VHH binders against q9y6x5. Designs and how they scored, part 360

Target 1, 379 residues: q9y6x5
Amino acid sequence: LPPKLLLVSFDGFRADYLKNYEFPHLQNFIKEGVLVEHVKNVFITKTFPNHYSIVTGLYEESHGIVANSMYDAVTKKHFSDSNDKDPFWWNEAVPIWVTNQLQENRSSAAAMWPGTDVPIHDTISSYFMNYNSSVSFEERLNNITMWLNNSNPPVTFATLYWEEPDASGHKYGPEDKENMSRVLKKIDDLIGDLVQRLKMLGLWENLNVIITSDHGMTQCSQDRLINLDSCIDHSYYTLIDLSPVAAILPKINRTEVYNKLKNCSPHMNVYLKEDIPNRFYYQHNDRIQPIILVADEGWTIVLNESSQKLGDHGYDNSLPSMHPFLAAHGPAFHKGYKHSTINIVDIYPMMCHILGLKPHPNNGTFGHTKCLLVDQWCI

## First folded at step 16 (VHH)

Design ha140 (framework vhh_8dlx_2)
Fold by ESMFold2-Fast, scan of step 16:
Structure ha140 (fold): chain B 379 residues (1-379), chain A 119 residues (1-119)
Amino acid sequence: as target 1 above (379 residues)
Amino acid sequence: EVQLVESGGGVVQPGRSLRLSCAASGFTVSSNWMSWVRQAPGKGLEWIGDIYYGGSRFYNPSLKSLVTISRDDSTNTLYLQMNSLRAEDTAIYYCAKGKDYPSIAFDIWGKGTLVTVSS
């Protein structure tokens, strides 16, 4: 029988939450599976970029989803939540559900994972839900477990996405222990629901399950604002994305815009595209703008207005506050094994191995995840 | 003191609605998966539905349109709402607590409450 994999994301689940709050259901999952304590995500540390990196194994400059808000200088198209279903934005890579359906003639299922309601290379998941944040975790879980249990040809790859704890992390900030405790307890209970449902349906023992996230969260403040309007007039540039990574498209000479911005605030770095640090792997794509501003952790870039966000992400991917975790359970994984760190791009080749798929060229390194797997030699 | 106590049963006419309650003591309903199960006279146990830790609900497909399971975490109480009652719904209704995570077994049952649907 072909191996099956369910990939679950809880958006904005900072790795450090595991040490500061109690997760009895997740802890029980980990006892009989594996835990990667830190996953080093890709820059910028935003939802759409990192979710697409998980399923393609590519840096953002390679897969083309370089931010949650984008502009393509060649085609002059704009990307936002309202046009995320345009295949143009997603077609620079081949996500694992497309590979799963085309190589092995198997089915894929998706409950809200970014990109799964878009036909990519003329292929969409066999079973999917159009993105709607109002759909309950219960309904997403019901659909995924039904599709895993009752599909023909069999669903071998399934994805499940949930917006929390990201939404509450933004609203309350990660240092609000009272509110975050309530939110994280709810998430742990939902993990309990997931495992219990898989157990009741007889799926638990033969299904590989990965629980992960795309990024973390850091505390913001009204005392840590960078007012871009105080440094440069809006007539000099078009703003493509604002905070904490600002994407600047100059309307005048690029050097003049750069000179106005470079000494604007001690709490942000200003880069010409060619000077963006190589370690970010954030240069070689037409959707990356000529000037990028990177705010220091916890600082918010604003346009002469206050920010209501008490938490945010998008910051430097070397920051532990930006790192998610990965936990996994199933026949492919060791039991009771802890690993310190992997790169988020390493998840894709590992998943391809579990499913018996040939990976497309990618930036991941299979060797980084092999100690998690029962069928691999761990050096 | 660990117990489940059902209430709200009685004689009801066909086509009416009824809500059963299940009061839990000695444990927290939101920290466990809970079920409603019934047994009609002379028949076996019939599963009605489950509510899990986070509130996810799953129903017997033959009953899904007729019942709703809910809980009030502040009063530590589980509920079963039944609509469009028929004579075939006459049964003793039990609430049950699932055994510790993850399990398909029950470790605590209520004594049951009798529902009689009769004209």
Scores: ipSAE 0.578, ipTM 0.854, lowest interface PAE 2.0, mean pLDDT 92

Design ha141 (framework vhh_8dlx_2)
Fold by ESMFold2-Fast, scan of step 16:
Structure ha141 (fold): chain B 379 residues (1-379), chain A 119 residues (1-119)
Amino acid sequence: as target 1 above (379 residues)
Amino acid sequence: EVQLVESGGGVVQPGRSLRLSCAASGFTVSSNWMSWVRQAPGKGLEWIGDIYYGGSRFYNPSLKSLVTISRDDSTNTLYLQMNSLRAEDTAIYYCAKGKDYEDIAFDIWGKGTLVTVSS
């Protein structure tokens, strides 16, 4: 009887939303499960990088998804949105669904998790949906539960991704209590739908479920803009990524570009690649550009224009506003246990343990998650 | 105090559409899982579909292309939209409130509304 795990992500679910809003369905889930109050994500605190870190246990410099927009200087390839299905970008790591399919005669299923519609090391999720943001939560849930109940070999690892509250966090900003209250209530109701559907299908008692997120959200403003055009002309560089972490590929001498940028704004740090702080673990990859600009929390980098974003993420991963949470329920987890903090890279080895898989080398520490698990001695 | 009242049934011609309503009192439809079920003359109950708290809908696979379940939370009303009606859709249609999923039990039922499909 192999163990089963469903991993659910609500994009951009800032940890402190749990303290500022009511979540009756999520609180019922936590009451009979576990809660990790803060998950320290990887830098940069963006969707694709952190979703791939969750399923590989690796820092971005190691798994190769270093931003949502990337350039590889060796191959001259450009990575854009989720429509880029070139395995080249994803092949620097082995995600858990590939490990699950290759080590055991078991299947994986995926509803929109980043990377699951791409063959990675010639292995694609056994069941998957091609990424399309217009597909409802209802349709994603229908497919995942159908695959969990009707698969041979059995689906033992399943993922479900939802774009909210990230999309609304960008549009309204996390301080818009009226709009964010409506969005977060809808998410809590969707969590209620998920739990009730699993109960209705007889899956709930024997399924391990993790609900987590990739990052948080911070308030931005038209009063907090950094205009790159005031400091450097477009003829001197190619812009690979803009805000809040700008990736700069110089067209002239690197030192000249650095000198034009280094005093551009008191609200932005400018790093040569070799000078990026070691604590970020964001240096050793060909997709990290020669110059990186890091805006201070709440500041937006622009090119002589306004920004419509009232909320953003991508900032320093030491900021609590960038941290998500993790909640879990199922036979592998204690009931009613609260834990303070784990690293996002710790999720991968924990999931491998639950599924009985040998993890690939990774940056996570299994000891950090032991207290969540019933079959482990927490000391 | 607590009740469900179906309406909108009647005689309809084959190929037409019909929308049934189910008005709830004494509880909130958006806080419960709600179902539509039907019973054709001389037959057992046939499940049509469910709608859950967040609005997720699940249908009988044999009927999913022909029906849509929805709700209006402001009027506390559940709806069943039926398209391309056939003679075999003749039945009494019930709305029901789920009690819990462990027993898959309904604790509140309407009295039903009759739909007759004939030309």
Scores: ipSAE 0.171, ipTM 0.656, lowest interface PAE 5.2, mean pLDDT 91

Design ha142 (framework vhh_8dlx_2)
Fold by ESMFold2-Fast, scan of step 16:
Structure ha142 (fold): chain B 379 residues (1-379), chain A 119 residues (1-119)
Amino acid sequence: as target 1 above (379 residues)
Amino acid sequence: EVQLVESGGGVVQPGRSLRLSCAASGFTVSSNWMSWVRQAPGKGLEWIGDIYYGGSRFYNPSLKSLVTISRDDSTNTLYLQMNSLRAEDTAIYYCAKGKDYEGIAFDIWGKGTLVTVSS
């Protein structure tokens, strides 16, 4: 029987939520599996970039999904929610479901994971749901479990994406204990439902399950705003992305735009593209704009208006508030093992190993995840 | 035409319950963040609670179990159930649609319905 893997993402699940709230179902999952306490994500710490890094093992400059809003200087195309299904944006990398389908005569299944409703290198997930936020977690789970049990060639890789706690984290902020406790309890209940469904269908003992997230969340405030309109007139640039990482396309000389921005606020760093810190791995792609502004943690970049966001992400990936966790259970994983930190790009080569796939060249290091796996020696 | 229309307001006695309705046209309530907000005389806007398109419900902690938000997807209608009404619940009640899946800002508001709690 071929090995099977279900990859589950709860968007915006900050790692330290595990310490500040009770998760009885998730803790039962971890007790018989593994926990990575912090996953160091890629910069920028946004949803589409990090979800694609999980399934490609690549930095954003390499896989091409460099933000949730993008402009490609070579082709003059704009990326938005209305055209996130254009294969152009996703074709700079090969995600694991494509590799799974092409290297082995096996199927992939997807419930809403970013990119899975797009043909990438002329290959779309064998079974998928078109993205629709109104579709319940239960319906997504029902489809995934049906496909895991009833497919030929067999589904060996499946993904399941859920928008919470990110949406609530943005709206209420991670410090709103009352509202966040309700969201996080509901997520824990959904994890309980997931485990129960897999047990009832006879899948639990032979299925590898990874529960992870793409980023964390930090508290924002009306007292921590950076007003770009106080620094520079709209006529001087086109705004490609705003906050907390602003992507600036100059309409005049780049140096003139840079000089207007560079001392605008003590709470943001202004970079010419070639001066972006090497540690970000955020430079070598035509979709990265000539000037990038990076706000300090908890600061919001605005255009002469208030921000209603009480929580946000996208900040420096060295910040613990930006880190998600990873929990896993199944025949490939040790039981009751805790690991401190891995890089988010390390998930891809680990998943390839579990599935018996040859990984495409990637930025992950298999050695970082070896201690999680029963068939490997921890060095 | 994209609009929200609140109904069910009026004069109600203290301690009673009241259910407000919000009828949506031109969009689907189940596909959006939907919110209830109120404004008492001489006060600012007070957020009551939300229903997320995935079905999760969120409430102002100061209102606790006194309110319940629900929707009927077949009639494209949002509801606010209020129990144990007090004089301080006297306000104009608005329903609002979130701009996007995050529901941080609102792009569509109703005209409001007045609730007066008096003996």
Scores: ipSAE 0.000, ipTM 0.325, lowest interface PAE 11.8, mean pLDDT 89

Design ha143 (framework vhh_8dlx_2)
Fold by ESMFold2-Fast, scan of step 16:
Structure ha143 (fold): chain B 379 residues (1-379), chain A 119 residues (1-119)
Amino acid sequence: as target 1 above (379 residues)
Amino acid sequence: EVQLVESGGGVVQPGRSLRLSCAASGFTVSSNWMSWVRQAPGKGLEWIGDIYYGGSRFYNPSLKSLVTISRDDSTNTLYLQMNSLRAEDTAIYYCAKGKDYEAIAFDIWGKGTLVTVSS
């Protein structure tokens, strides 16, 4: 029977939460599987970009989902609604569920993973749920496990997405130990639900399961605001995305807009598109705007107002606070192995290997994940 | 002392609703997966449904529209809500605690509560 893989994301699960809180269910999962302590995500460290990088193995400039709010300079289209089903935004890459369906003539299933309710290259996940944040974890779990157990052709690749702990991380901030403790205990209990359900259905021993996340979270404050209205008047630009990475589309001369912004705050860097650091791999796409502002960790860019966010992400991907972890269990993975760091783009070629799929050209390095896998020579 | 005690059974008329309770002592309901199971006279055990650690619920497909499992973590109590009761719902109803991560293995059972559906 073909190998099966379930990819699970808990949005905004910062890697060091594992060291600062107790996770009995997750620790039992890790004890009989593998743990990667840090996953270095792609810039910008936002939900849509990183979720698409996980399933394509590409940097944002290559897969085209460069932010949660985007403007395409060539077509003049805007993306700011998570319910936008226009395939245009997703068609610059081929995600793994499309490859799975086309190469092996096998099925894919999806419970809310970004992009799975959109036809990409005229192919939509065989089974999917239209994105709706109000749908319970219970309903997502019930659907995904039903599809894994009752599909023909068989579901060999499945995804499950959950919005926490990101929503609470934004609301309370990661330094609120009382509220974050409650939220993270709930997440651990949901991991317990997942494992228990897979065992009840006889899926656990033959299914590869990856639990990961797209980014971390850092503490913000009303004392760490950058007021963009103090730098430049609204008549000079169109704002495509605000914080902590602002995407600026000039209405006047680009150099004049740049000169008004470049010395406005000691707590943000201002880049002309061609001057964005090469290490970000965030330059070669029409959806990256002519001027990008990057706030320092914990600083929020605002428009003459306070911010309601006590936690945020999107910052420099070299920051440990922006890093998630990866845990995995199943027949493809070693038991009790701990690894220090991989790049988030490395997950895609690893998953292709597990499923027996030929990966599309990508930015990941299979060698970085070899030590996790039982069928690979690690040294 | 580790135990489960069911209550709320009795004689009930067809078409009515009934809520059963299961009080746990010596352990925390929310830290375990829990089940409701019933046994009609002269028949084997019939699984009704489960509630897991995070509150995820799974039901016997033949009973899904007729029953709801819930818990109150503050009172350490499990509930089974039954609607549109019929004669065939006459049974002894048990709550049970799952054993670790073992599929369909229980280490603690209640003594059961009898539900009789009759005119």
Scores: ipSAE 0.508, ipTM 0.823, lowest interface PAE 2.1, mean pLDDT 92

Design ha144 (framework vhh_8dlx_2)
Fold by ESMFold2-Fast, scan of step 16:
Structure ha144 (fold): chain B 379 residues (1-379), chain A 119 residues (1-119)
Amino acid sequence: as target 1 above (379 residues)
Amino acid sequence: EVQLVESGGGVVQPGRSLRLSCAASGFTVSSNWMSWVRQAPGKGLEWIGDIYYGGSRFYNPSLKSLVTISRDDSTNTLYLQMNSLRAEDTAIYYCAKGKDYETIAFDIWGKGTLVTVSS
């Protein structure tokens, strides 16, 4: 029987939440599995970019989903989360479900993972749900477990995405212990539902399950705003993305726009595209704009208005507040093992190894995840 | 004492609805997976559905359109809502608590409540 893998994402699950709140169901999962305490995500630390990095093993400049809002200078196309079904945006990489379906007649299943309702390289997930945030966790879980148990050719790779705790992290901020404790308890209970359902269906012992996230969350404030309109007139540029990483397309000379923005605020860095720090791996793509503004942690860039967000993400990927975790259980994984840190791009080659797939060229390093796996020597 | 007590059974006319209650003591329903199971006269046990920790519900496909399981965590009570009752729904209805995460078995059962559907 081919190996099977279920990849689960709880959007915006900051690694530090595990330290500050109780997760009895997740801790039971980890006790008989593995925990990576921090996953260093890719820059920018946003939902669509990082979810696509998990399934491709590529930096954003390589896979082409460089933000949740994008402009492609070559084709003049615009991307937003409400119009994300054009394959053009997703075709710069080959996600794992496409590789899974093209090798050895296997099926893939998806409950809402970004990109899975789009035909990529003429291949769409064998089973999928069109993205709809109103669909319950119960319905997503029911569909994914039904497809794992009742498909021919067999579903060997399945994904499940949930919008919390990101939505509540934005609304309340991660420092709101009362509201966040209720949200995180609910998520732990949903993890309990997942494990219980897999056990009831006889799937648990033979299924590899990864629970992870795309980014963390940091506290924002009305006292930490950068008003871009106080620095530059809107007639000088087109705004492609705003906060906390602003993507600026100049309508006049690039150097002139840069000079107007450079000293705008002590709480943001202004980069010409070629000056973006190499450690970000955020330069070599036509969808990365000529000028990028990067706000300091907890600062929000606004256009002469207040911000309603009490929490946000997108900041420097070296910040621990931006890091998610990874937990895993199944026949491929050791039991009771804790690992400190991996890169989010390392998840893809690990998953390919578990499924017996030949990975496409990627930015991950298989050696970084060896200690998690029973069939590998990690010393 | 650890126990489950079902209530709300009785004689009901065909086509009507009925809500059964299951009061838990000595444990918390939201910390366990819970089930409703019924037994018609002279028949074996028939699984109706489950509710898990986060409220995810799974039903017997033959009954899904006719029943809804819910819980009230503040009163530590499990419910079974039944609609469009038919004579074939006549049975003793039990609520049951799952034992633990390692064993797929029930460790606590209620005594049952009788539902008779007759005109």
Scores: ipSAE 0.635, ipTM 0.869, lowest interface PAE 1.2, mean pLDDT 92

Design ha145 (framework vhh_8dlx_2)
Fold by ESMFold2-Fast, scan of step 16:
Structure ha145 (fold): chain B 379 residues (1-379), chain A 119 residues (1-119)
Amino acid sequence: as target 1 above (379 residues)
Amino acid sequence: EVQLVESGGGVVQPGRSLRLSCAASGFTVSSNWMSWVRQAPGKGLEWIGDIYYGGSRFYNPSLKSLVTISRDDSTNTLYLQMNSLRAEDTAIYYCAKGKDYEPIAFDIWGKGTLVTVSS
């Protein structure tokens, strides 16, 4: 029987939530598996970019999903609501479900993971659900477990995406202990349901399960706003993305726009594309705009308005508040092992190893994850 | 099941005010960020403004002071109040629900309501 892997994402699950709240079901999962305490995600620390980095092992400049809102300078296309299902945006990389279906005669299954309802290189996930936020976790889980247990060719790679705790993190902020405690307890109960369902269906002992997230969350405030309208008039530029990383397309000379922005606020950094720090790996793509603005942690870029947004992400990927965790259980993983840090791009080559797939060229380093795996020697 | 229905459009004289309504079914407006967007004949979509989960409002600066977005959580209805209407405000007006993946991308749209500003 080929190895099987279920990859689960709880959007916006900040790593240090594990230390500040009780997770009895997740802790039981970790006790018999592995925990990576921090996963260093890619810049920008947004949902679409990081979910695609997990499944491709590539930096955003390489896989082409460089933001949740994009403009392509070569083709003049805009990534909008109607364009998120256009294969054009996703075709700069090959995600693991495509590799899984093409290298071995195997199936993939997906419940809402970004990109899985799009044909990428003429290949769509064998089983998938069109994105719909109204579909319950239970329905997503029931479909995934049905496909894992009753597919021909067999489903060997499956993904499950859930929007919380990101939605509540934005609404309440990560420092709202009362509301976040309630939300995180519900997530822990969902993890308990997941494990119980897999056990009842006879899947648990032979299935590798990874539970991770794309980014964290930081506290925002009405006292920490950057009013872009105070810096520059709208007639000088087109705004491609706003906050906390603003993507600026100049309508006039780039240097003139840069000069209007560069000293406007002590709480944002202004970069010409070629001056974006190398450590971000966020420069070499036509979808990265000529000027980017990067707000300091907890600061929100606005257009002459107040903000009730109490939590946000997208900030510098070196910030611990932007980091998710990774927990895993299954025949490929050690039991009771804790690891400090891996890069989010390292998840892809690890998953390829578990599934017996040859990875496409990627930015991950397999050596960073080998201590998690029973068939590998830790240095 | 899940839908947005705009109403309140029609012909109005320049300088007058108009309030548009958007009735939501299958989800709650207070649990989502909601937007108003318009499209003038032969032109692209123009963003008017948003209302977020906690009630924060963001407006297109070119329309600020001319429009107000509000909601009634008890009736699950979104509103757009427009004042000092101009001929250039002639457009189909849409309400939209934001995606959880991205606050400025939309996954549910209404059919739109036509506003014609003419004497």
Scores: ipSAE 0.000, ipTM 0.147, lowest interface PAE 17.9, mean pLDDT 88

Design ha146 (framework vhh_8dlx_2)
Fold by ESMFold2-Fast, scan of step 16:
Structure ha146 (fold): chain B 379 residues (1-379), chain A 119 residues (1-119)
Amino acid sequence: as target 1 above (379 residues)
Amino acid sequence: EVQLVESGGGVVQPGRSLRLSCAASGFTVSSNWMSWVRQAPGKGLEWIGDIYYGGSRFYNPSLKSLVTISRDDSTNTLYLQMNSLRAEDTAIYYCAKGKDYEEIAFDIWGKGTLVTVSS
């Protein structure tokens, strides 16, 4: 029987939530599985970019989903709507579900993972749900487990995405212990639902399950705003993305726009595209704009308005507040093993190994995840 | 004492709706998977549906459009809402606390409540 893998993402699950709150269901999952305490995500630390990095093993400059809002200078296309089904945005990489369907006669299934409702290289997930945030966790779980149990060719790779705790992290901020405690207890209970459903269907012992996230969350404040309108007039540029990484397309000379911005705030770094730090791996793509503004942790870029966000992400990927975790359970994984840190791009080659797939060229290093796996020598 | 107590059964006319209650003591319904099961006269047990820790609900496909399971965590009570009742819905209805196993297994059952659908 081919190996099976279910990849689950709880959006915006900051790694240190595990130390500050109780997770009885997740703790039981980890006790008989593995935990990676920190996953170093890719820059920018946003939802679409990092979810696509998990399933391609590529930096954003390589897979082409460089932000949640994008402009392509060559084709002059705009991306800002999560319902935009244009394959153009996703075609610079081959995600694992496409490889799974094409290398072997296997099926993939998806409950809301970014990109799974789009045909990529003329291949769409065998089973999928069109993105709709109003669809309950219950319905997503019911569909994914039905497809795992009742498909021919067999579903060997499945994904499940949930918007929390990110939505509440934005609304309340990660320092709101009362509201975050309630939200995180609900997440833990949903992990309980997932495990219980897999057990009830006879899937639990033979299925590899990864629970991870795309990024963390940091506290924002009305006292930490950068008003872009005080730096430069709207007539000089087109704004492609705003906060905490602003993507600026100049309408006048690039140097003139840069000079108006470069000393505007002590809490924002201004980069010409060629000067973006190499450690970000955020330079070599037509969708990365000529000028990028990077706010310091907890600072919000605004246009002469207050921000309603009490929490945000997108900041420097070296910040621990931006890091998620990874937990896994199943026949491929050791039991009761803890690992300190991996890179988010390392998840893809590990998943390819578990599924017996040949990975496309990628930025991950399989050696970083060997100690998690029972069939590998980790020295 | 660890127990489940069902209520709300009785005689009901065809086409009407009925809500059954199940009060739990000695444990919390939100910390366990809970089920409704029924047994018609002279027949075996028929699973109606489950509600899990986070509120995820799963139903017998033959009953899905006719029933809804819910819970009130503040009163530690499980509910079964039944609509468009038919003569074949006549049965003893049980609530049960599940075990965390691959196979369906229960460790605590109520005594049941009789529902009779008669014209």
Scores: ipSAE 0.550, ipTM 0.831, lowest interface PAE 1.8, mean pLDDT 92

